VH-VL binders against q9nrl2r1430to1533. Designs and how they scored, part 60

Target 1, 104 residues: q9nrl2r1430to1533
Amino acid sequence: GGVHELSAFEQLVVELVRHDDSWPFLKLVSKIQVPDYYDIIKKPIALNIIREKVNKCEYKLASEFIDDIELMFSNCFEYNPRNTSEAKAGTRLQAFFHIQAQKL

## First folded at step 23 (VH-VL)

Design p3l
Fold by OpenDDE, fold request of step 24:
Structure p3l (fold): chain C 104 residues (1-104), chain A 123 residues (1-123), chain B 107 residues (1-107)
Amino acid sequence: as target 1 above (104 residues)
Amino acid sequence: QVQLQESGPGLVKPSQTLSLTCTVSGYSISSGYYWHWIRQHPGKGLEWIGSIHRSGDTDYNPSLKSLVTISADTSKNQFSLKLSSVTAADTAVYYCARTDYEWGSFRFGLDVWGQGTTVTVSS
Amino acid sequence: DIQMTQSPSSVSASVGDRVTITCKASQTIRTYVAWYQQKPGKAPEPLIYDASSLQSGVPSRFSGSGSGTDFTLTISSLQPEDFATYYCQQWYATPYTFGQGTKLEIK
């Protein structure tokens, strides 16, 4: 990817992290707090990991970046019932992401 | 300082709609995370009625028999509660309250409450 | 719905006593628990959020602990102004249910 594309990924991650509904996604889920999480979720990911990948220029295509973000939300909805606080936050954050991703 | 104040009729007849408004001062409702309605029947505990997120998303307690509607008016810095077809079981003190968000750490709880308003359902 | 079973329903204690109130959730709810104090004729006031974080302005004699299903509110040394009713609430999933309350009375 080009310099401008990389900057777009960085900016989008910053906007996601600053969003009030980002709290379930800032870091990987704690195995201590949720002992069975990693028995269910096989491809765990979080915004701090995605940010690191962006900084290392690991995303060559916008589709690769989008796939990781969508995986993050997919994991949330797979593990958390829709009435949980995490799922509610995830739903709103994903909607925000979909709007911002159109600019990529 | 953030302040919440409930307002509305203190007496409602059975089968009518209970309508309350929470006026927020010292803080924009658009900046809050959740805005809640809670009630307390005489001599009983607290019951969560429902909430509205700053995005407009609402959540309601399905245990309530009445139809619950919560809305927000950002221009007036208010949010409202409507309970349809009320009965004597809806007699209670009604509170509005806030849940705020601190970046990186969601504060699970109600940190600011209104003083409460008494609503009596009676014929 | 998630049930919050609070115990005891009532307790009598004296000034200076250590008081412990417990809430047990019907399922695992992480640390998503808040505690409130309510005096007669007044609105509830916040004490604890996220199971163990002290709300601003609350005396340090109040503390919260717990994770998963078992949560505790502790008053290390009871003061005269602490006689009131206390409630826990879970924030894991809607509806955000309360415990039934604990009335703390003077012995």
Scores: ipSAE 0.907, ipTM 0.955, lowest interface PAE 0.4, mean pLDDT 95
Fold by OpenDDE, look of step 23:
Structure p3l (fold): chain C 104 residues (1-104), chain A 123 residues (1-123), chain B 107 residues (1-107)
Amino acid sequence: as target 1 above (104 residues)
Amino acid sequence: QVQLQESGPGLVKPSQTLSLTCTVSGYSISSGYYWHWIRQHPGKGLEWIGSIHRSGDTDYNPSLKSLVTISADTSKNQFSLKLSSVTAADTAVYYCARTDYEWGSFRFGLDVWGQGTTVTVSS
Amino acid sequence: DIQMTQSPSSVSASVGDRVTITCKASQTIRTYVAWYQQKPGKAPEPLIYDASSLQSGVPSRFSGSGSGTDFTLTISSLQPEDFATYYCQQWYATPYTFGQGTKLEIK
């Protein structure tokens, strides 16, 4: 993408990371704490990975960036029931993301 | 120093609505992660009633027979509890409490409590 | 709901003793457990968060451990002020349930 888009992606990732509901998403899920996670989730992703992709200019389209963010949330909701702390955090963070993404 | 203080009537009649307020000082409720209500029936253990996130998102204990409503007023730095149609089973000490967030980590726990307020449901 | 089965319900011990209290969750809950101390007529006070992290100001003789379903609160050397009721609580899913409590009494 263009310089403007890249900067927008960077800024949005920063805002997501700083959000207090980002804690389930900062890094990949621990296999030690969640032994069966990677048996269920086939395309794991986290904000640190997305940030790295942004820094490496791997996103050429906003849609690609959005797809990865949505995948991150999709994984959370696929694995975690609605009443879990992770799902609750994810729901709020996703809502925040959708508002911010309108600026892209 | 963060302090929480419960307030409200100590006596409520059956079928009426129990209303309590938690006043927070030394800390903005809009900065907190979760704000909770917990109760303790005389001589019994602790029971989580519900929570409100700083965004306004609420969670309630479905085991409670009374209708629970938790709300927040950022202008007053308060959050409140309402229990409708109370019975003797709702007689308890009611606590408000906080769960805070440290960057990069959700601190699972109630790190600050109010001193509690006794509510008796009686005719 | 997730049940937190706390044991024992009561325990008698002497000053200087090592005391262990356990909570077993009805399902896997990662490390999302907190421990509290409550003295008669007082509000609960936090001891441990995230299963093993000591709250600020809590004496180092208190420690927490565990993950998955089994969690433990340990007092390495019991002090007179430690006689109280202790509760665990899970934070994995709502409702955020407590254990039924352990009353630690002086022998």
Scores: ipSAE 0.897, ipTM 0.950, lowest interface PAE 0.4, mean pLDDT 95

Design p3n
Fold by ESMFold2, fold request of step 24:
Structure p3n (fold): chain C 104 residues (1-104), chain A 123 residues (1-123), chain B 107 residues (1-107)
Amino acid sequence: as target 1 above (104 residues)
Amino acid sequence: QVQLQESGPGLVKPSQTLSLTCTVSGYSISSGYYWHWIRQHPGKGLEWIGNIHRSGDTDYNPSLKSLVTISADTSKNQFSLKLSSVTAADTAVYYCARTDFEWGSFRFGLDVWGQGTTVTVSS
Amino acid sequence: DIQMTQSPSSVSASVGDRVTITCKASQSIRTYVAWYQQKPGKAPEPLIYDASSLQSGVPSRFSGSGSGTDFTLTISSLQPEDFATYYCQQWYATPYTFGQGTKLEIK
C-alpha cells in the first residue's frame, strides 16, 4: 500500500516495458489492424495504461496491480493461438513477470 | 559486422544424423533474438526448419518435429542443427540466419544469413 | 500451417519498368510478412519486414504493402541488378512459411 510499494510497482512496470517481449503489450491492440479483437476481448488493458494507473496511484493493493498484469496476459492467450509470435512473447514476458513480482 | 558461417559434412548416408554448426563472428549469440535454420533444395523453395530463442526456447517445423534438434553453445558463439534419420529428401543447401531485435517494433525477419552449405544424402 | 502463395511464378521485364509481385496468405496474418531477394548462387537478402518497412541499405525503389491476406512487393524502376528470385515469408505463427518464389527475368 504505501509509497514504497508504489515505487516497486513503477520499477516492475519499467522492467516489463524494457523487456524484448513487451512489443505486443505496450499499447492497446489496434481495432483497425485487428478488427475482431474487441468482439472477443471485453476487458482490454496494456502496459501504458497500467503504468498510468501506477503514476496516478490508482492501485490500493498489490493484488489489484498483479490482477491487471495477469489480465493483460490472459487476454493475449485468449485471443492468440499458442504458436503465434504474439503468444510466444506473452509466455516469455509472463514468466519474467512472475520472477520479478516476487520482489513485491 | 556480424557474419554467420555454416560448417559440417557435405555428404551424409541415409539413416544417419546430419549435424551442422553455425559459427557467429562479430556479434554475441546471446545478444540475438532468434537463431534459425533454413534449407533449400535446388529447384525448390525455402523451408524454415526451426529456431532457438535467446532464452533457449526452440520451435521446429512440425514436418521435422522429433527428427530435429537445435541447440546453442554461447561459450563457442555457435548454434547447431541435428537432423536424424536423413533420406534423399534432405538433400539441400542449409542456411543459418538471425532475427535481430529493435525495442517496441515487430521486426521479425531474417536480417543476416550465412552463405549456405550444401548437404547431399546419398548411398 | 499457413500457406503463402506468390504470383506470378515468373515475370520478364525491362530496365525502368515497374514490377509488382504478390503474396497471398491462407489466413489473416496482420502485417507479419517479410520479403527477400535471392540472386543465383547466393543466400537470400532481406528487403522488407512488417509488410512495408524497408530494411536498412535497401534501395528506395523497393516498397511493400498489404495487410491481412494480400501483400505486394513493388520495384518502382527496375535495375539490371534486380534479376533475382523473390520470396515472401509469414511471421504470424510457426512454422514460419515462405512463398514458393517469383523469378524476375530482366529483358
Scores: ipSAE 0.744, ipTM 0.901, lowest interface PAE 0.7, mean pLDDT 91
Fold by OpenDDE, fold request of step 24:
Structure p3n (fold): chain C 104 residues (1-104), chain A 123 residues (1-123), chain B 107 residues (1-107)
Amino acid sequence: as target 1 above (104 residues)
Amino acid sequence: QVQLQESGPGLVKPSQTLSLTCTVSGYSISSGYYWHWIRQHPGKGLEWIGNIHRSGDTDYNPSLKSLVTISADTSKNQFSLKLSSVTAADTAVYYCARTDFEWGSFRFGLDVWGQGTTVTVSS
Amino acid sequence: DIQMTQSPSSVSASVGDRVTITCKASQSIRTYVAWYQQKPGKAPEPLIYDASSLQSGVPSRFSGSGSGTDFTLTISSLQPEDFATYYCQQWYATPYTFGQGTKLEIK
């Protein structure tokens, strides 16, 4: 039920954060480092935000949780060319997520 | 102490395949973020050849004329470089190096290097 | 590819001098820059990572700064053992290109 799903979401977020390819996703992109990021990305999101939403029980469906995670990756790939360090990390982390998400 | 050591033939004939191995000691390659190959032609600067991530994901410098292949063997705690169809332009000192990971951040740099091995391409 | 233009190509200085080496990227690369020192016949050694972080064991007279396209390596007071060739490297995108190097020579 809902309690079990919440625990699963929490666990998955923990695993994502602990992954060595999570560094681009731990918090929102810095506007100082990337001045034009928020001109391009209209729905910014990061693992810390997703964690907060999980803790606040804002995800009623697994699909909602998955959508936010996928949005996070989508934003990364939209802004960062494939050969960038962020995109490469994102690609690996997303693959990891897809495997782990099968358990949801 | 983490140590990297390059090994392989110091002489390769043109059109042959250059093969090098980097043996890592004091540290598991499965714990490293990236494992790199860099070369330096005599009297020239440094050139990044490519790397392999602990997951097996590889990236290569597309500017190299030779076909680059980097692989890892966790059982031997080593990773390797192959350059196919080499020419005199591939004569260089070849270095293997590490990029480590610090939780929460990617340490952009090569923090441990091998001593380098000279490879001469000549008939 | 991202070009890293290092300046100067060579510089002569004396012990005790303040030395500055610059690296300009062909595009914005955030703070994803490392610096290395190489002495003749030896492998490069790391100095700086992430533009401004000092590698373990590196003397505090070395420092790095910059973000975006302009980066600087500074030696506050040159020591005899600092005469060497220095390289910058970008880590924004593959291939992870190096600057062409700066040879620091004795005046």
Scores: ipSAE 0.906, ipTM 0.955, lowest interface PAE 0.4, mean pLDDT 95
Fold by OpenDDE, fold request of step 24:
Structure p3n (fold): chain C 104 residues (1-104), chain A 123 residues (1-123), chain B 107 residues (1-107)
Amino acid sequence: as target 1 above (104 residues)
Amino acid sequence: QVQLQESGPGLVKPSQTLSLTCTVSGYSISSGYYWHWIRQHPGKGLEWIGNIHRSGDTDYNPSLKSLVTISADTSKNQFSLKLSSVTAADTAVYYCARTDFEWGSFRFGLDVWGQGTTVTVSS
Amino acid sequence: DIQMTQSPSSVSASVGDRVTITCKASQSIRTYVAWYQQKPGKAPEPLIYDASSLQSGVPSRFSGSGSGTDFTLTISSLQPEDFATYYCQQWYATPYTFGQGTKLEIK
């Protein structure tokens, strides 16, 4: 289901981006604002990068797409304590993602 | 126009539970990002009590000695505060407030406040 | 908890003066700071969000700056209606703590 599967990935990314809790994930973390981020997080990723990969048809399997989204959340929780605004947003967005991903 | 209004007993006895309600008009609480309770002891500064997200998730200030419970009723477009086992230290003006989030912009802050309601804890 | 140390606690100034209030966070909090104005017997009103963004309806003589740990609220030319108490608040992590306040009085 190449075309149909690609459309599903696109739609899910759109829904994630439009979610109010997407603000920590829209773009890569700024090294200026968070100087030590890239010393800790070795595989940085964001929704704009994932969207680009979808548009380029780089995901051959749904599992590959899901892995990148989960990596994005994993990075957030690795760097940010659970009481931070980013971690709270991430927790809610991930829950939303898990519900939507069941449709893939 | 969005308006918030606090309501509840102005006098509470020690060891009882303080209960307040914030009624929101001109805006659905289901559309808001956070709904907060803040208090101000007489002649003192502002203290954040806690909030509730539109999803129902809550966060409370762990420095408060009383048990804090915040809940929301979407059918009434209200959210509430309960403080258990209050003491004189809980005497304050209590405010409810909103944080609204605009997509693509970070707008954390309390952009709409209620007028506040005075609660006195006294025997 | 993140501590917001606000200074000064009080300041006397005259109409037309430039006034500066500062808040120092106990750790880096990016630009996640808001400022409020409160007049006696009234609820606080929002001034600044995200450290430097002016809230809708707030006069342009108010401005905010800062990132990391040091933040500043500036009133470029004080007006009679600006005499009040001002508070900063951090939005980096719960609890979302306030500064202790700055009372701006007429000289």
Scores: ipSAE 0.904, ipTM 0.955, lowest interface PAE 0.4, mean pLDDT 95
Fold by ESMFold2, fold request of step 24:
Structure p3n (fold): chain C 104 residues (1-104), chain A 123 residues (1-123), chain B 107 residues (1-107)
Amino acid sequence: as target 1 above (104 residues)
Amino acid sequence: QVQLQESGPGLVKPSQTLSLTCTVSGYSISSGYYWHWIRQHPGKGLEWIGNIHRSGDTDYNPSLKSLVTISADTSKNQFSLKLSSVTAADTAVYYCARTDFEWGSFRFGLDVWGQGTTVTVSS
Amino acid sequence: DIQMTQSPSSVSASVGDRVTITCKASQSIRTYVAWYQQKPGKAPEPLIYDASSLQSGVPSRFSGSGSGTDFTLTISSLQPEDFATYYCQQWYATPYTFGQGTKLEIK
């Protein structure tokens, strides 16, 4: 059930936040520092927002939680070329997420 | 105190493989974020050769990609550079360096450098 | 590859002077710039990361600024130990390229 799933979502989000490669994903990209980001990325999401949604029980299905995490990575790869420091971090964190998500 | 020290032959003949080792003391290489090789040609500036991430992933300067291998040996607390098919253009001072990790912040840079080792490629 | 164009190539200054060195990136690299100091016969030493953050142990007379494509290293009051060659390096994308260097010489 529900209580065990919420604990698993929180645990997974905490593990993502603690990961070395979480640095691009902790908070939403600053529009001031990256003015064109929101012209390209229409559904912005970050770990702090996902964690807040878990805390507020806003995910009705596990698939909704997984979709937000995958959206976060998809945004990274859409905005950032493969050879950028951000994309390299995203690739490694996504691989870590896929391993951890199998435990749900 | 973290210390990095390059070692390897100072003289290499053309077409041979240049092989250098960086020995890390006072710090475990498995704890680092990235480990890099950089070179400095005589009378010229600095050139990034490539790195190895703690996961084992490597990135190489595209100008050297098919000629370069960077690897790590955690049991010896060392990481290494091999550059194949060298020419006189590969004569340089070679440095190893670290990018350390600080959670939550972008701190990319080379925060610790080795002392450098001079490699001359000549017949 | 992202080109880092550093200027001037050389600057001659006196102890106590304020000196400014610039780097221009061939594309936007956010704030992903580091600065290094290198004295003859020695390895480079880190000064600045993330455009403006001072590396631990670096004197406060060093400062960095900039974002996007234009970056500046400033030394507010030169000391005798500051005469060296200075390099910028971008960390936005591989290869992590350096500027050509700026030699700071005593008058």
Scores: ipSAE 0.757, ipTM 0.905, lowest interface PAE 0.7, mean pLDDT 92
Fold by OpenDDE, look of step 23:
Structure p3n (fold): chain C 104 residues (1-104), chain A 123 residues (1-123), chain B 107 residues (1-107)
Amino acid sequence: as target 1 above (104 residues)
Amino acid sequence: QVQLQESGPGLVKPSQTLSLTCTVSGYSISSGYYWHWIRQHPGKGLEWIGNIHRSGDTDYNPSLKSLVTISADTSKNQFSLKLSSVTAADTAVYYCARTDFEWGSFRFGLDVWGQGTTVTVSS
Amino acid sequence: DIQMTQSPSSVSASVGDRVTITCKASQSIRTYVAWYQQKPGKAPEPLIYDASSLQSGVPSRFSGSGSGTDFTLTISSLQPEDFATYYCQQWYATPYTFGQGTKLEIK
């Protein structure tokens, strides 16, 4: 993407990371704490990975960036029931993301 | 210093609505992660009633027979609890409490409590 | 709902004793457990969060451990002011349930 888009991606990732509900998404899920996670989730992703991809200019289209963010949330909701703390945080963070993504 | 204080009527008649308010000082409720209500029946353990997130999202204990409503008023720096159609089973000490967030880490727990207020349901 | 089975319900101990209280969750809840101390006529006070993190101002003789389903609160050397009721609470899923409590009494 263009310089403007790249900057927008960077800014959005920063905002996501700083959000109070980002805690389930900052890093990949611990296999120690969740032994069966990677048996269920086949395409794990987290904000630190997405940030790295942004920094490396791996996203050529906004849709690619959005897809990774949506995958991150999809993984959360696939693994975690709705009443879990992670799912609740994810729901709020995703809503925030959707609002911010309209600016892209 | 963050302080929480419960307030409301200490006596409620059966079938009426119990209403309590938690006043927060020294800290903005809009900055908190969760604001909770907990109760303790006389001589019994602790029961989580529900909470409200700073976004306005609420969660309630489905085991409660009474209809629970939790709301927040940022202008007053307060959040409230309503229990409809109360019975003697709702007699308890009611606590409000906070769950805060440290950047990058969710602190699982109630780190600040009010002193509690006694509510008796009786005719 | 997730059940937190706390044990023992009561325990008698002497000053200087090592005391252990356990909570067992009905399912895996990672490290999402908090511990509280409550004295008669007072509100609960926080001791531990995230299973093993000591709250600010809490004496180092208190410690928490565990992950998955089994969690432990330990008082390494009991002090007179430690006689109280203790509760665990899970934060994995709503409702955020408490254990039944453990009353720590002086022997």
Scores: ipSAE 0.901, ipTM 0.952, lowest interface PAE 0.4, mean pLDDT 95

Design p3n
Fold by ESMFold2, look of step 23:
Structure p3n (fold): chain C 104 residues (1-104), chain A 123 residues (1-123), chain B 107 residues (1-107)
Amino acid sequence: as target 1 above (104 residues)
Amino acid sequence: QVQLQESGPGLVKPSQTLSLTCTVSGYSISSGYYWHWIRQHPGKGLEWIGNIHRSGDTDYNPSLKSLVTISADTSKNQFSLKLSSVTAADTAVYYCARTDFEWGSFRFGLDVWGQGTTVTVSS
Amino acid sequence: DIQMTQSPSSVSASVGDRVTITCKASQSIRTYVAWYQQKPGKAPEPLIYDASSLQSGVPSRFSGSGSGTDFTLTISSLQPEDFATYYCQQWYATPYTFGQGTKLEIK
């Protein structure tokens, strides 16, 4: 889309980054610290990557942007059991995202 | 600056409900990330009982889940523990504690503790 | 539940000694470990979070290291006030379990 949609994507990603529960999602998971992560997660994505895609105008539709955000959460729940600190943060941030996404 | 203080009965009879309150001063509980209850048995060391998130969501140690309720009262700046059907095994020092959070990093831990309150379950 | 096993259960050491306490997790927990010091009759106090990060106000002689399953707390030069029991705690998954403690006795 246009300039208006790019501003909305940027505003939404900034709100996600500012959220207290963003800590697991700011950057890609380190292969050094979590060696098996990329054996399990084949489409890794994180907020810094999504933000860069917004900056480079790589999202043409809101659905493409939303799909990357939802992929980020589904990766979290696939790798992390629900009683983990990462999954608890993911659950809360996803709920926040669903509220904020109504603005798109 | 931030202070946590446990209060409640020191002696509880078997089969009754233990009720404890943590009063927070110098800090709003709505600003905290997690609020926890921990206990220390004379022979078993430290045991995490459960917590309440600032959203109101709770998590309980599965070994206690059906017996434990943790709640918060923002207007009184307090959070509470109820443990039902107590036995002698629930005799312990009970602590309340806070997890605060620093943006951008994993900083989980119990950064502020109450003084502890001794609870004895006895006839 | 994730079990945290501390070693040794107790240690006696002299002022000035270097002391190392270990904590082993029953599964990988990344760096999600905190360390606490508890003096007799008092509540535990925080020392380390995220395996190696020093809590504010904690003396620099305390340090932590480790990732995955193996973690250490080191006191580089033991002081008389370091007599205490030390606990690790994992923060990877609920229930957030503690190690059984290590009692440090000053000779």
Scores: ipSAE 0.772, ipTM 0.908, lowest interface PAE 0.6, mean pLDDT 92

